# Ledger of designs, part 140: VHH binders against q9y6x5

Target 1, 379 residues: q9y6x5
Amino acid sequence: LPPKLLLVSFDGFRADYLKNYEFPHLQNFIKEGVLVEHVKNVFITKTFPNHYSIVTGLYEESHGIVANSMYDAVTKKHFSDSNDKDPFWWNEAVPIWVTNQLQENRSSAAAMWPGTDVPIHDTISSYFMNYNSSVSFEERLNNITMWLNNSNPPVTFATLYWEEPDASGHKYGPEDKENMSRVLKKIDDLIGDLVQRLKMLGLWENLNVIITSDHGMTQCSQDRLINLDSCIDHSYYTLIDLSPVAAILPKINRTEVYNKLKNCSPHMNVYLKEDIPNRFYYQHNDRIQPIILVADEGWTIVLNESSQKLGDHGYDNSLPSMHPFLAAHGPAFHKGYKHSTINIVDIYPMMCHILGLKPHPNNGTFGHTKCLLVDQWCI

## First folded at step 7 (VHH)

Design ua34 (framework vhh_8dlx_2)
Fold by ESMFold2-Fast, scan of step 7:
Structure ua34 (fold): chain B 379 residues (1-379), chain A 120 residues (1-120)
Amino acid sequence: as target 1 above (379 residues)
Amino acid sequence: EVQLVESGGGVVQPGRSLRLSCAASGFTFSSYAMHWVRQAPGKGLEWIGNIYHSGSTFYNPSLKSLVTISRDDSTNTLYLQMNSLRAEDTAIYYCARGLWGEGRTYFDYWGKGTLVTVSS
């Protein structure tokens, strides 16, 4: 009886990969569903911030996961992408699985989506897997489908997270067509496995499935490095996050640190917190540090060393290279419809509509996703 | 040049303890989070845990009662203390440097590994 939704993320799946590589399984998924060609993510274009924006519909300054590495000066707590279990970091917003469990007599299930193994407002996903990168896609899928089919109260919202193509994007760079072709073919095969499993278990016809990502990827080079050590001594600041957005906590007068950094590189913008561009929606949170450095696309900030990474993300969210896509299939979605662009924060109110949930106040606009849905009118 | 060199592996009897070391050079060790990862014969990589520049530790929940990670920034050395070793702990143990803000998806430097064999 209640509608069901499975939200799948392939980390770092740049939108234009769809045009440059073959995806027979994803193409078959889209043929009887919908495709949003570009999703404009939030700044900074990093994994934890954007995954939390998808499930809250909020800008980073509002939901509080403002980077993959954070520091809170008042409590003196540190956060990173491998030390993410303190509820303190996640409690500035209410993610959709919490709303699903609290508004309805329903369960949520999660395979590795950021935040799902943390109690948020004293509520943890009904079924979840503690994060472990060694767990295969197949094992994650088997658990999710078991919980979707064998739960009371029923699982109506499920999430599935996979680390590729992000890991390979960093290692090879998005311009390495030979290696990226191999990686993306494997991802397409995993999408085929997902569809096949759902069909075999009798879930496919009545389940809404969204396949999306948090960001894209851009090419980096050892010829495009910004060495912070050439501009400022370590004794003047504490480094909270490095690249491509550096978060600087001054140990001396803020203006003195700013003056040492402001002309450090022609390929990096230096902002006092108050001067961060309004279009980023990256200012109104205590976890955003007093000085923020933003590298130009493809430039890497380093500490007196070379960088082995050939791809990166975190850059300006206006850059098409930073944009993922969204594909969806199921009873809530039109068949064979293509849409140009939505904002990543628009996904949350759309998912709330599909599940019959009242959304918490958010930065998304339901009107932007109406054309995807069979029960809505498009102009 | 960044280098990570693991040591302390070998053959140990079941139920015993073992401490592994990782010597780091060529970068500002105190500024990076450091990780331990293992690979058992015929299996994929298993993340053990990490330690931040602050000294805070985070562990794989299935292993956290069996292992302790520590660091000595004065000697640029990372440690893994393992207790109550079982045959299933037989693996190559790797020291890895986390990519700043991307440590979940990408490690930019790895050691060559040290083999631990739990056998009588």
Scores: ipSAE 0.326, ipTM 0.687, lowest interface PAE 3.8, mean pLDDT 91

Design ua35 (framework vhh_8dlx_2)
Fold by ESMFold2-Fast, scan of step 7:
Structure ua35 (fold): chain B 379 residues (1-379), chain A 120 residues (1-120)
Amino acid sequence: as target 1 above (379 residues)
Amino acid sequence: EVQLVESGGGVVQPGRSLRLSCAASGFTFSSYAMHWVRQAPGKGLEWIGNIYHSGSTFYNPSLKSLVTISRDDSTNTLYLQMNSLRAEDTAIYYCARGLWGETRTYFDYWGKGTLVTVSS
């Protein structure tokens, strides 16, 4: 039977939580599998962009999901992360579930992974759940395991998304040891439930499982606010995204808007689109606005108000606080192997290799992940 | 101080229509996407829909034919129009401000809610 892979994401799972909290179930998973301690995500370090990078192997400027809030200058369309099913936003790339269905006579299954409830290049995941945050982890897991066991053509690629610890990271901040320990223990228990369910259904020994995340979390404060209203009047621009990366669409001359912003705060960088650092790979797309503001770690851009969030992400992808981890177990993976760092775009070509798929052109490097795999040499 | 104040709830008969309002203050209302969320007795939160600053609307597919969201930026007011109300629409209705770039997991400000009871 063809190789099978389940890709699981816990949104906002900062890599160093593994060092600061106890995860007995995740540690048992890692003991018999592999751990990548840091995954260097793509800029901006937000949910939709990074989830799409995982399944396409592309930087945001290439796959087109450049933020959770977007404006396309050519078509003049606006994107929201709240159930926008317009394929236009997703069609600049081919995610792995589409490749899986089109290259092989195989099925894909999805429980809430961003993009899986949208037809992309006229192809939607064979089995999927429409996004609904009210659906329990157990119900998502029950559907995924049912589809893995009872589909024809067989489900060979499955995805499972969970909103925590991101929601609690925003609410409490990552430095709230009491609240975060409770949240992270619940997540560890869900990982235990996942492993137990797969064992009970006879899937565990033949299924490749990847547990990862899209980004980390950093502590924010009412003492670290950048009031954009003190920099520039609202009549001069349209705000496409706010914090910690503000996307500015000028209503007047771009240079005049830039000059009003460039020296407003020592805690944000102001970039004309062409001056955005090359290392971000965040320039060559019509959905990237003419002026981008990037706040320093832990600083929040606001519009003449306070902020209720105690944690946030979206910051510079070189920051360790923005990095997730990757753990994996299954017949494709070594046992007890620890690796320091990969790029998030490297996950896609690795997954294609495991499934026997020809990857679409991508920004990942298979060589970076080969040491994780039993059928490869890392020299 | 950011405030969201819902109004327009109450007891309504099945099959009737009801419009809820949310009065916003303490922030630049016209720059934010705004959401409606409800919670029925003994159930979790259910997202109804949102309206972008551009006026573009997105709805829960289960509710799309039954609701309309609109906004008046001159009065800082968000509206939810509900048609063909059923007993299952009985819930506390909340106005919420979306966190920029992360509305999927967290709303940064909520109103106190307004109760809608659909009964005869």
Scores: ipSAE 0.377, ipTM 0.711, lowest interface PAE 4.1, mean pLDDT 91

Design ua36 (framework vhh_8dlx_2)
Fold by ESMFold2-Fast, scan of step 7:
Structure ua36 (fold): chain B 379 residues (1-379), chain A 120 residues (1-120)
Amino acid sequence: as target 1 above (379 residues)
Amino acid sequence: EVQLVESGGGVVQPGRSLRLSCAASGFTFSSYAMHWVRQAPGKGLEWIGNIYHSGSTFYNPSLKSLVTISRDDSTNTLYLQMNSLRAEDTAIYYCARGLWGEPRTYFDYWGKGTLVTVSS
């Protein structure tokens, strides 16, 4: 039977939550598997971009999902309405479920991972759930495990997405120990349910399982606001994305807009597209706007209003607060091994190796994940 | 101060239609995605659908044929049109503001809700 992989994401699971809260079920998972303590995600540190980087191994400028809100200047299309189902946005890369279905006659299954309810290069996940936040973790898990056991051709790649702890991270902020403890305990219980379900169905010993996330979370405050309306009038630009990375499309001369913005706040960096730091790998795509504003950690860009959010992400990917972790268990992985850091783009070539797929050209380095795998020599 | 105020709830007979309104104030309404969410007695929250700033809509697949969401940016008002109401549609209906760039994970402001009771 071909190797099988289940990729699970808990949105917004900051890496250092692991050392500040109790996770008995996750720790039992790690004890007989591997832990990568920090995953350095791609810039910008947002949900859609990083979820697509995990499954393509590409920087955002290369896979085309450069933000959760986008504008493509060439086609004049906007990505923040119901056209997130438009394949146009997703077609600049080939995600692993498409490769899995096309290179080998195998099936893929998806419980709400971003992009899996969209036909990409005329290929949609063999089994999928349309995105609906009201569907419980249990129902998502029931569908995934049913498809893993009852599919022909066999499901060899499956994904499962859950919105927490991101939603609560925004609402309470990561420093609210009482509320975050409650939320994280519930997530740990869901991990326990996942492991128990896989054991009961006879999948546990032969299935590779990766538990990861797309980004972390940092504390925000009403005392750390940047009012963009104090910098520039709305008539001079079109706002494509707001906070903490604002994407500005000038309606007047770009230099004039830049000059109005560049010294407006000591807690925001203003970049012309060509001046965006090379380390971000965030320049070479038509969907990246002519001017990008990057707020300092914990600062929120607003439009003439207060902010209700106490936590946020999207900040500089060098910040440890923006990093998730990766834990894995299964026949492909060592037992009881800890690794310090990998890049989020490294996950894709590792997953291709586990599944026996030829990866599409990507920004990951297979060598960075070799020590996690039993069939690789890492000295 | 950001405020969302739902109205239009009440008692309605099975098979009838009802339109709910949500009046928004204290923010640039036209820039935000807006959502409708309901909670039936003794049950969890059920997402009904959303409308983006462009006017494009996305619905809960189980409700798509029964509801229509629209907005009027000139009056800062969000609407939910419901058709063929059933006893199971009895719930408190909330409008909610989506986070800019994060409409899937968290709604940063909610109204107090309006009760819809479907009974004969």
Scores: ipSAE 0.343, ipTM 0.687, lowest interface PAE 3.9, mean pLDDT 91

Design ua37 (framework vhh_8dlx_2)
Fold by ESMFold2-Fast, scan of step 7:
Structure ua37 (fold): chain B 379 residues (1-379), chain A 120 residues (1-120)
Amino acid sequence: as target 1 above (379 residues)
Amino acid sequence: EVQLVESGGGVVQPGRSLRLSCAASGFTFSSYAMHWVRQAPGKGLEWIGNIYHSGSTFYNPSLKSLVTISRDDSTNTLYLQMNSLRAEDTAIYYCARGLWGEARSYFDYWGKGTLVTVSS
């Protein structure tokens, strides 16, 4: 029987939540599996970019999903934050479900993972749900488990995406212990439901399960706003993305726009595209705009208005507040092993190894994850 | 300061059409994606669709043939046109502002909602 893998994402699950709140179901999962305490994500630390990095093993400049809001100056196309099904945005990389379907005579299944309802290189996930935030976790889980048990060719790779705790992290902020404890308890209960469902259906013993996230969350405040309108008039540029990384397309000379922005706020770094720090791996793509503004942690860029968000992400990927975790259980994984840190791009080659797939060229390093795996030596 | 005010709800007979409006104030309306969301009695929230600042529209696939979203940036108004209304369309309809740079329909401001009752 071919190996099987279920990849689960809880959007915006900051790594240090594991130390500040109780997760009885997740802790039972980890006790008989592995935990990576920090996953260093890619810049910018946003949902679509990092979800695509997990399944391609590539930096954003390489896979082309460089933000949740994008503009391509060559084609003049705009990327929406919802049900955008234009393959143009996704075709700069080959995600693992496409590789799974093309290299092996196997099926993939997807419940809402970004990109899975889009044909990429003329290949769409064998089974998928069109993105709809209103669909419950239970319905997503029911579909995934049905497809894992009842498919020919067999489903060997499945994905499950859930919007929490990101939505509540934005609404309440990560420092609101009362509200966040309730949200995180619900997440832990969903993990308990997931494990129970897999056990009840006879899937648990032979299925590899990875639970991870795309980014963390940091506290924002009405006292930490950068009003872009106080620094530059709207007539000088087109705004492609706003906060905490603003993407600026100049309507006049780029140097003139840069000069108007560079001294705007002590809590914002302003970069010409070629001056973006090399460590971000965020330069070599037409969808990265000529000027990028990067707010300091906890600062929000606004257009002459207040922000209701008390939490945000997108900040520098060196910040621990931006890091998620990774937990895994199954026949491929050791039991009771804790690992400190991996890069988010390392998840892809590890998953390819588990599934017996040849990975496409990628930025991950298999050596970083081999200590998690029973068929590898930890050297 | 930011306000979203829905209007146009009421009692409508099955098979008829209805247009809802949302009046926005206190922000640069033309720069934001705007959404429609509904909640039927005893049910969870159901996303209807959105309209990007560019005018591009995206819909819940289950509702795409039944609804049209449009905007008028000169009057800061968002519209939801609903056709062939059925009893199951009975819900409170909310206008919501999308959060810049968030991929999964996160909303930072909501209106109070307008009730649509489809009944003969």
Scores: ipSAE 0.361, ipTM 0.696, lowest interface PAE 3.6, mean pLDDT 91

Design ua38 (framework vhh_8dlx_2)
Fold by ESMFold2-Fast, scan of step 7:
Structure ua38 (fold): chain B 379 residues (1-379), chain A 120 residues (1-120)
Amino acid sequence: as target 1 above (379 residues)
Amino acid sequence: EVQLVESGGGVVQPGRSLRLSCAASGFTFSSYAMHWVRQAPGKGLEWIGNIYHSGSTFYNPSLKSLVTISRDDSTNTLYLQMNSLRAEDTAIYYCARGLWGEARDYFDYWGKGTLVTVSS
């Protein structure tokens, strides 16, 4: 029977949580599988961009989901989580579930992964759930496992998305050990439920499972605010995205807006689009605005008010606090192997290899993940 | 201090229309996305839709033909127009401020809600 893969994301699961909290179920999963201790995500380190990079193997400037909030000046369209069903935003890349359905004539299944309820290149996931944050992990798991066992043509690629620990990371901050301990224990219990369900259904021995995340989380503070309104009046620009990466669309001359912003705060870098550091791979897309503001780690850009966020992400992707991990188990993976670091764009070509799919051109390097796989030579 | 105050709820007959308001204060209203969320008795929260600072509106697909969201930035007021009300629309309706730059239904401030009861 063809190889099967379930890709699971726990949003905002910072890599070093694994060192600071106990995860008995996740540790049992890793003991019989592989662990990548750090995954270097793409800039900006936000949910929609990084989830789409995982399934396309592309930098944000290449796949077109460049932020959680985007504006296209030509069409006058605004992107949001509630407007993610417009194919316009998603069709600059081909995600793996589309390739799986078109290249191999097999089915895909999805429980809430960003983009899976959108027809991309006229192809929507064979089985999917419309995004609704109120749907329990249990219901998402029930649907995914039902589709994995009862589909024709067979579901060979499935995705499962869960909003925690990101929501609690924003509310409490990653340094709140009491609240984060409670949240992370619940996540570990959900991982236990996942493994138990797969075992009970006879799926565990023949299914490849990847557990990963899109980004980490850093501690914010009322003492680390950048008030944008103290630097520039709202009449000079349209704000497309705010914190920690502000996307500025000037209503007047770009140079005049830049000059008003460039000395606004010692804790914020101001870039004209063409001056954005090459290492970010965040320049070559019309959805990237003419001026980008990048706050330093732990600093929050605000509009003349305090922030309720005690944790945030979106910061420089070189920061370890922004990195998630990757754990995997199944017939494709070694048992008990630890790897230091991969790039988040490397996940896509690895998944294509596992499924026997020819990857679309991408920014990942298959060689970076070879040591995880039983059918590859690792020196 | 940030405050959101819903009003306009009450008892309405099936098939009628109702307009809810949300008065916002303590922040730059015109710069934030605003959301409507409801909770029916014994059920979880259901997202209705939002309106961006640009005026762009986005709706729960199951509700799109039945609701319209609008805003008046000069009075810091958010509106929800509901048409063809059904018994299933009986719920407490909340307005909420969106978390800037998050691609999910994350809210940092909520109103106390206004009850809408659809009965004959």
Scores: ipSAE 0.237, ipTM 0.629, lowest interface PAE 4.2, mean pLDDT 91

Design ua39 (framework vhh_8dlx_2)
Fold by ESMFold2-Fast, scan of step 7:
Structure ua39 (fold): chain B 379 residues (1-379), chain A 120 residues (1-120)
Amino acid sequence: as target 1 above (379 residues)
Amino acid sequence: EVQLVESGGGVVQPGRSLRLSCAASGFTFSSYAMHWVRQAPGKGLEWIGNIYHSGSTFYNPSLKSLVTISRDDSTNTLYLQMNSLRAEDTAIYYCARGLWGEARGYFDYWGKGTLVTVSS
């Protein structure tokens, strides 16, 4: 039978939570599988960009989902999570479920992964759930396991997305030990439920399961605010995205807006698009605005007001606080192996290899994940 | 200092139309996406739709044919026009400010809500 893969994301699961909290179910999963301690995500370190990078193997400038809020200057379209169903935003890349359905005549299944309820290149996931945050983890898991067992053509690639611990990370901040302990224990229990369900249905021994995340979380504070209104009047620009990466579309001369913003705060870097550091791979796309502002870790950009966020992400992708982890179990993976770091774009070519798919051109390097796989020579 | 105040709710007959307003203050209204959300008695929150600073509107597909969202940046006011009201549209309707950079519709400020009751 063809190889099968379930890709699970717990949004905002910071890598070092594994060292600071107990995860008995996740540790049992890792004991018989592999752990990558840090995954270096793409810039900006936000949900939609990084979820799409996982399934395309591309930097944000290449796949086109460059933020959770975007403006395309050529077409004059605006994007948000509420309008994520316009294929225009998603069509600059081919995600793995589309490749899976087109190359191998196999089915894909999705429980709420970003982009899976959108027809991309005229192809939508064979089985999917429209995004609804009110749907329980159990209901998502029930649908995914039903589709994995009862589909023709067979479901060989399945995805499962869960909003925690990101929502609680924003609300409480990652340094709130009491609240984060409760949230993370619940997530560990959900991992236990997932493993138990797969075992009961006879899926566990033959299914490859990846548990990962899109980004981490850092502590914010009312003492670390950058008031953009103190730098520049709102009449000089259109604000496309605010914090911690502000996307500025000038209404006047770009140089004049840049000069008003330059040196406004010691805790914020101001870049003209062409001056954005090459290491970010965040320059070559019309959806990246003429000026971007990048706040230092833990600093929040505001418009003459306080912030309700006690935790946030979106910061420099070199920051360990922005990194998620990756754990995996199944016939493709070694048992009890720990690896230090991979790039988030490396996940896509690894998944293509496991499924026997020819990857589309991508920014990942298959060699970075070879040590995780039983059929590869590590050296 | 951010405040959102909904108005225009009340009792309305089935099949009728109703327009709700939300008066915003304490922030640069024209720079934010604004949302309408409702909660029926004993039910969870249901997102209705939003409008961007550009005027672009996006709606819950289940509700798109029944609602229109608009804004007046000169008066800092958000509107929800509802048509062909049904008993199941009975809910408290909230105005909410969009939370920048969040992919899944989290909101940083909410109004207190306005009750709409669709009954004979």
Scores: ipSAE 0.227, ipTM 0.621, lowest interface PAE 4.8, mean pLDDT 91

Design ua4 (framework vhh_8dlx_2)
Fold by ESMFold2-Fast, scan of step 7:
Structure ua4 (fold): chain B 379 residues (1-379), chain A 120 residues (1-120)
Amino acid sequence: as target 1 above (379 residues)
Amino acid sequence: EVQLVESGGGVVQPGRSLRLSCAASGFTFSSYHMHWVRQAPGKGLEWIGNIYHSGSTFYNPSLKSLVTISRDDSTNTLYLQMNSLRAEDTAIYYCARGLWGEARTYFDYWGKGTLVTVSS
């Protein structure tokens, strides 16, 4: 009797939204399941890095997806989050769908989770959708539920990704209660649709469902800009990523570039790679550039221009504004249990346990999630 | 000031080809990923495709190789080539700038759009 798990991500769902808005469908889900109020994500607090950390249990320096925009100095390859299908970027780790499929007589299904349309270690999800932002949540849900119900060998692990509320968080900022309330109400309705679809198909009582996110969102402003062009001329470096973490590849002496940047703004920290704080676990990878700039919360690094962006993420992972939540329901989970905080890397070993998989070495601690699970003693 | 200005729209007959242009100003065009998006009357936004600063292109699979995106960094211009136009291609076509590291979720600047009407 193989256990089944559906992992759902709503991109950019800040944990504090749960306290400031009404979620009747999500509240009903949690009432009969579990809620982790804050998930401490990995640095940098961006979409691709954190989605890959959820499914590998690794810090970014270990799994190799260190930003949404990357450069590898050894191979001279460039990466962006825009549908880049080169397996090179993803091969430094083994995500859970690959491990699930290498376990005999199991399939995986994916609706657009980052990395699932790329063969990783020569393995791609048994069923998947190529990334296309125009595909509705309903179509993604229809495919996932069809594959969960009608596959041989059975689909035991499935993923579902949705771009909101991140897109609206960037456009309006998290403090725009009027616009954010409309977006979050729509997300709650989608959660209601998900639950009803699973009930209608007879999947609800035997399926483990995790609803989570990769990061939060913080308010930005035209009054909080750092103009990189006022610090240093573009002829001295190649820009690999910009804001709120800038990745700088020097074209001249590294020390000279560092000296031009270090005193430019009181609202960003400038690090030589070896000086990046240990608590970030963001140092030991060739894709991390020789100089990293880290903006203070709510500050935007720009290239001699204004920014229309009213919300952003990527900031220090100790900031509560950067934290998502995790809610779960199913036979593996207690009912009506609330937990304060876990690390995002803890999700992977918990999911491996639920599926009966042997996890690859990882940075998560299974003990942190024990209280969520019915088959474990809360110590 | 960042500006994107689309041109090349108009009324075209079914089966014909059309090339749209987007003139960019007020930023370092060569450093950004650029997108084409359209909106048909009474419908939502449909992503057409994008082009990296490196020149690599990615397309909406639903468009079945009917479009080609290119860029000329020397003139700060983005292009959309459309072939075998159908009535359902009638839409306002927008040029949009992809935000650094957020190309999947948010475009920070949009043009005003150019109307393409496919009719006989």
Scores: ipSAE 0.416, ipTM 0.724, lowest interface PAE 3.4, mean pLDDT 91

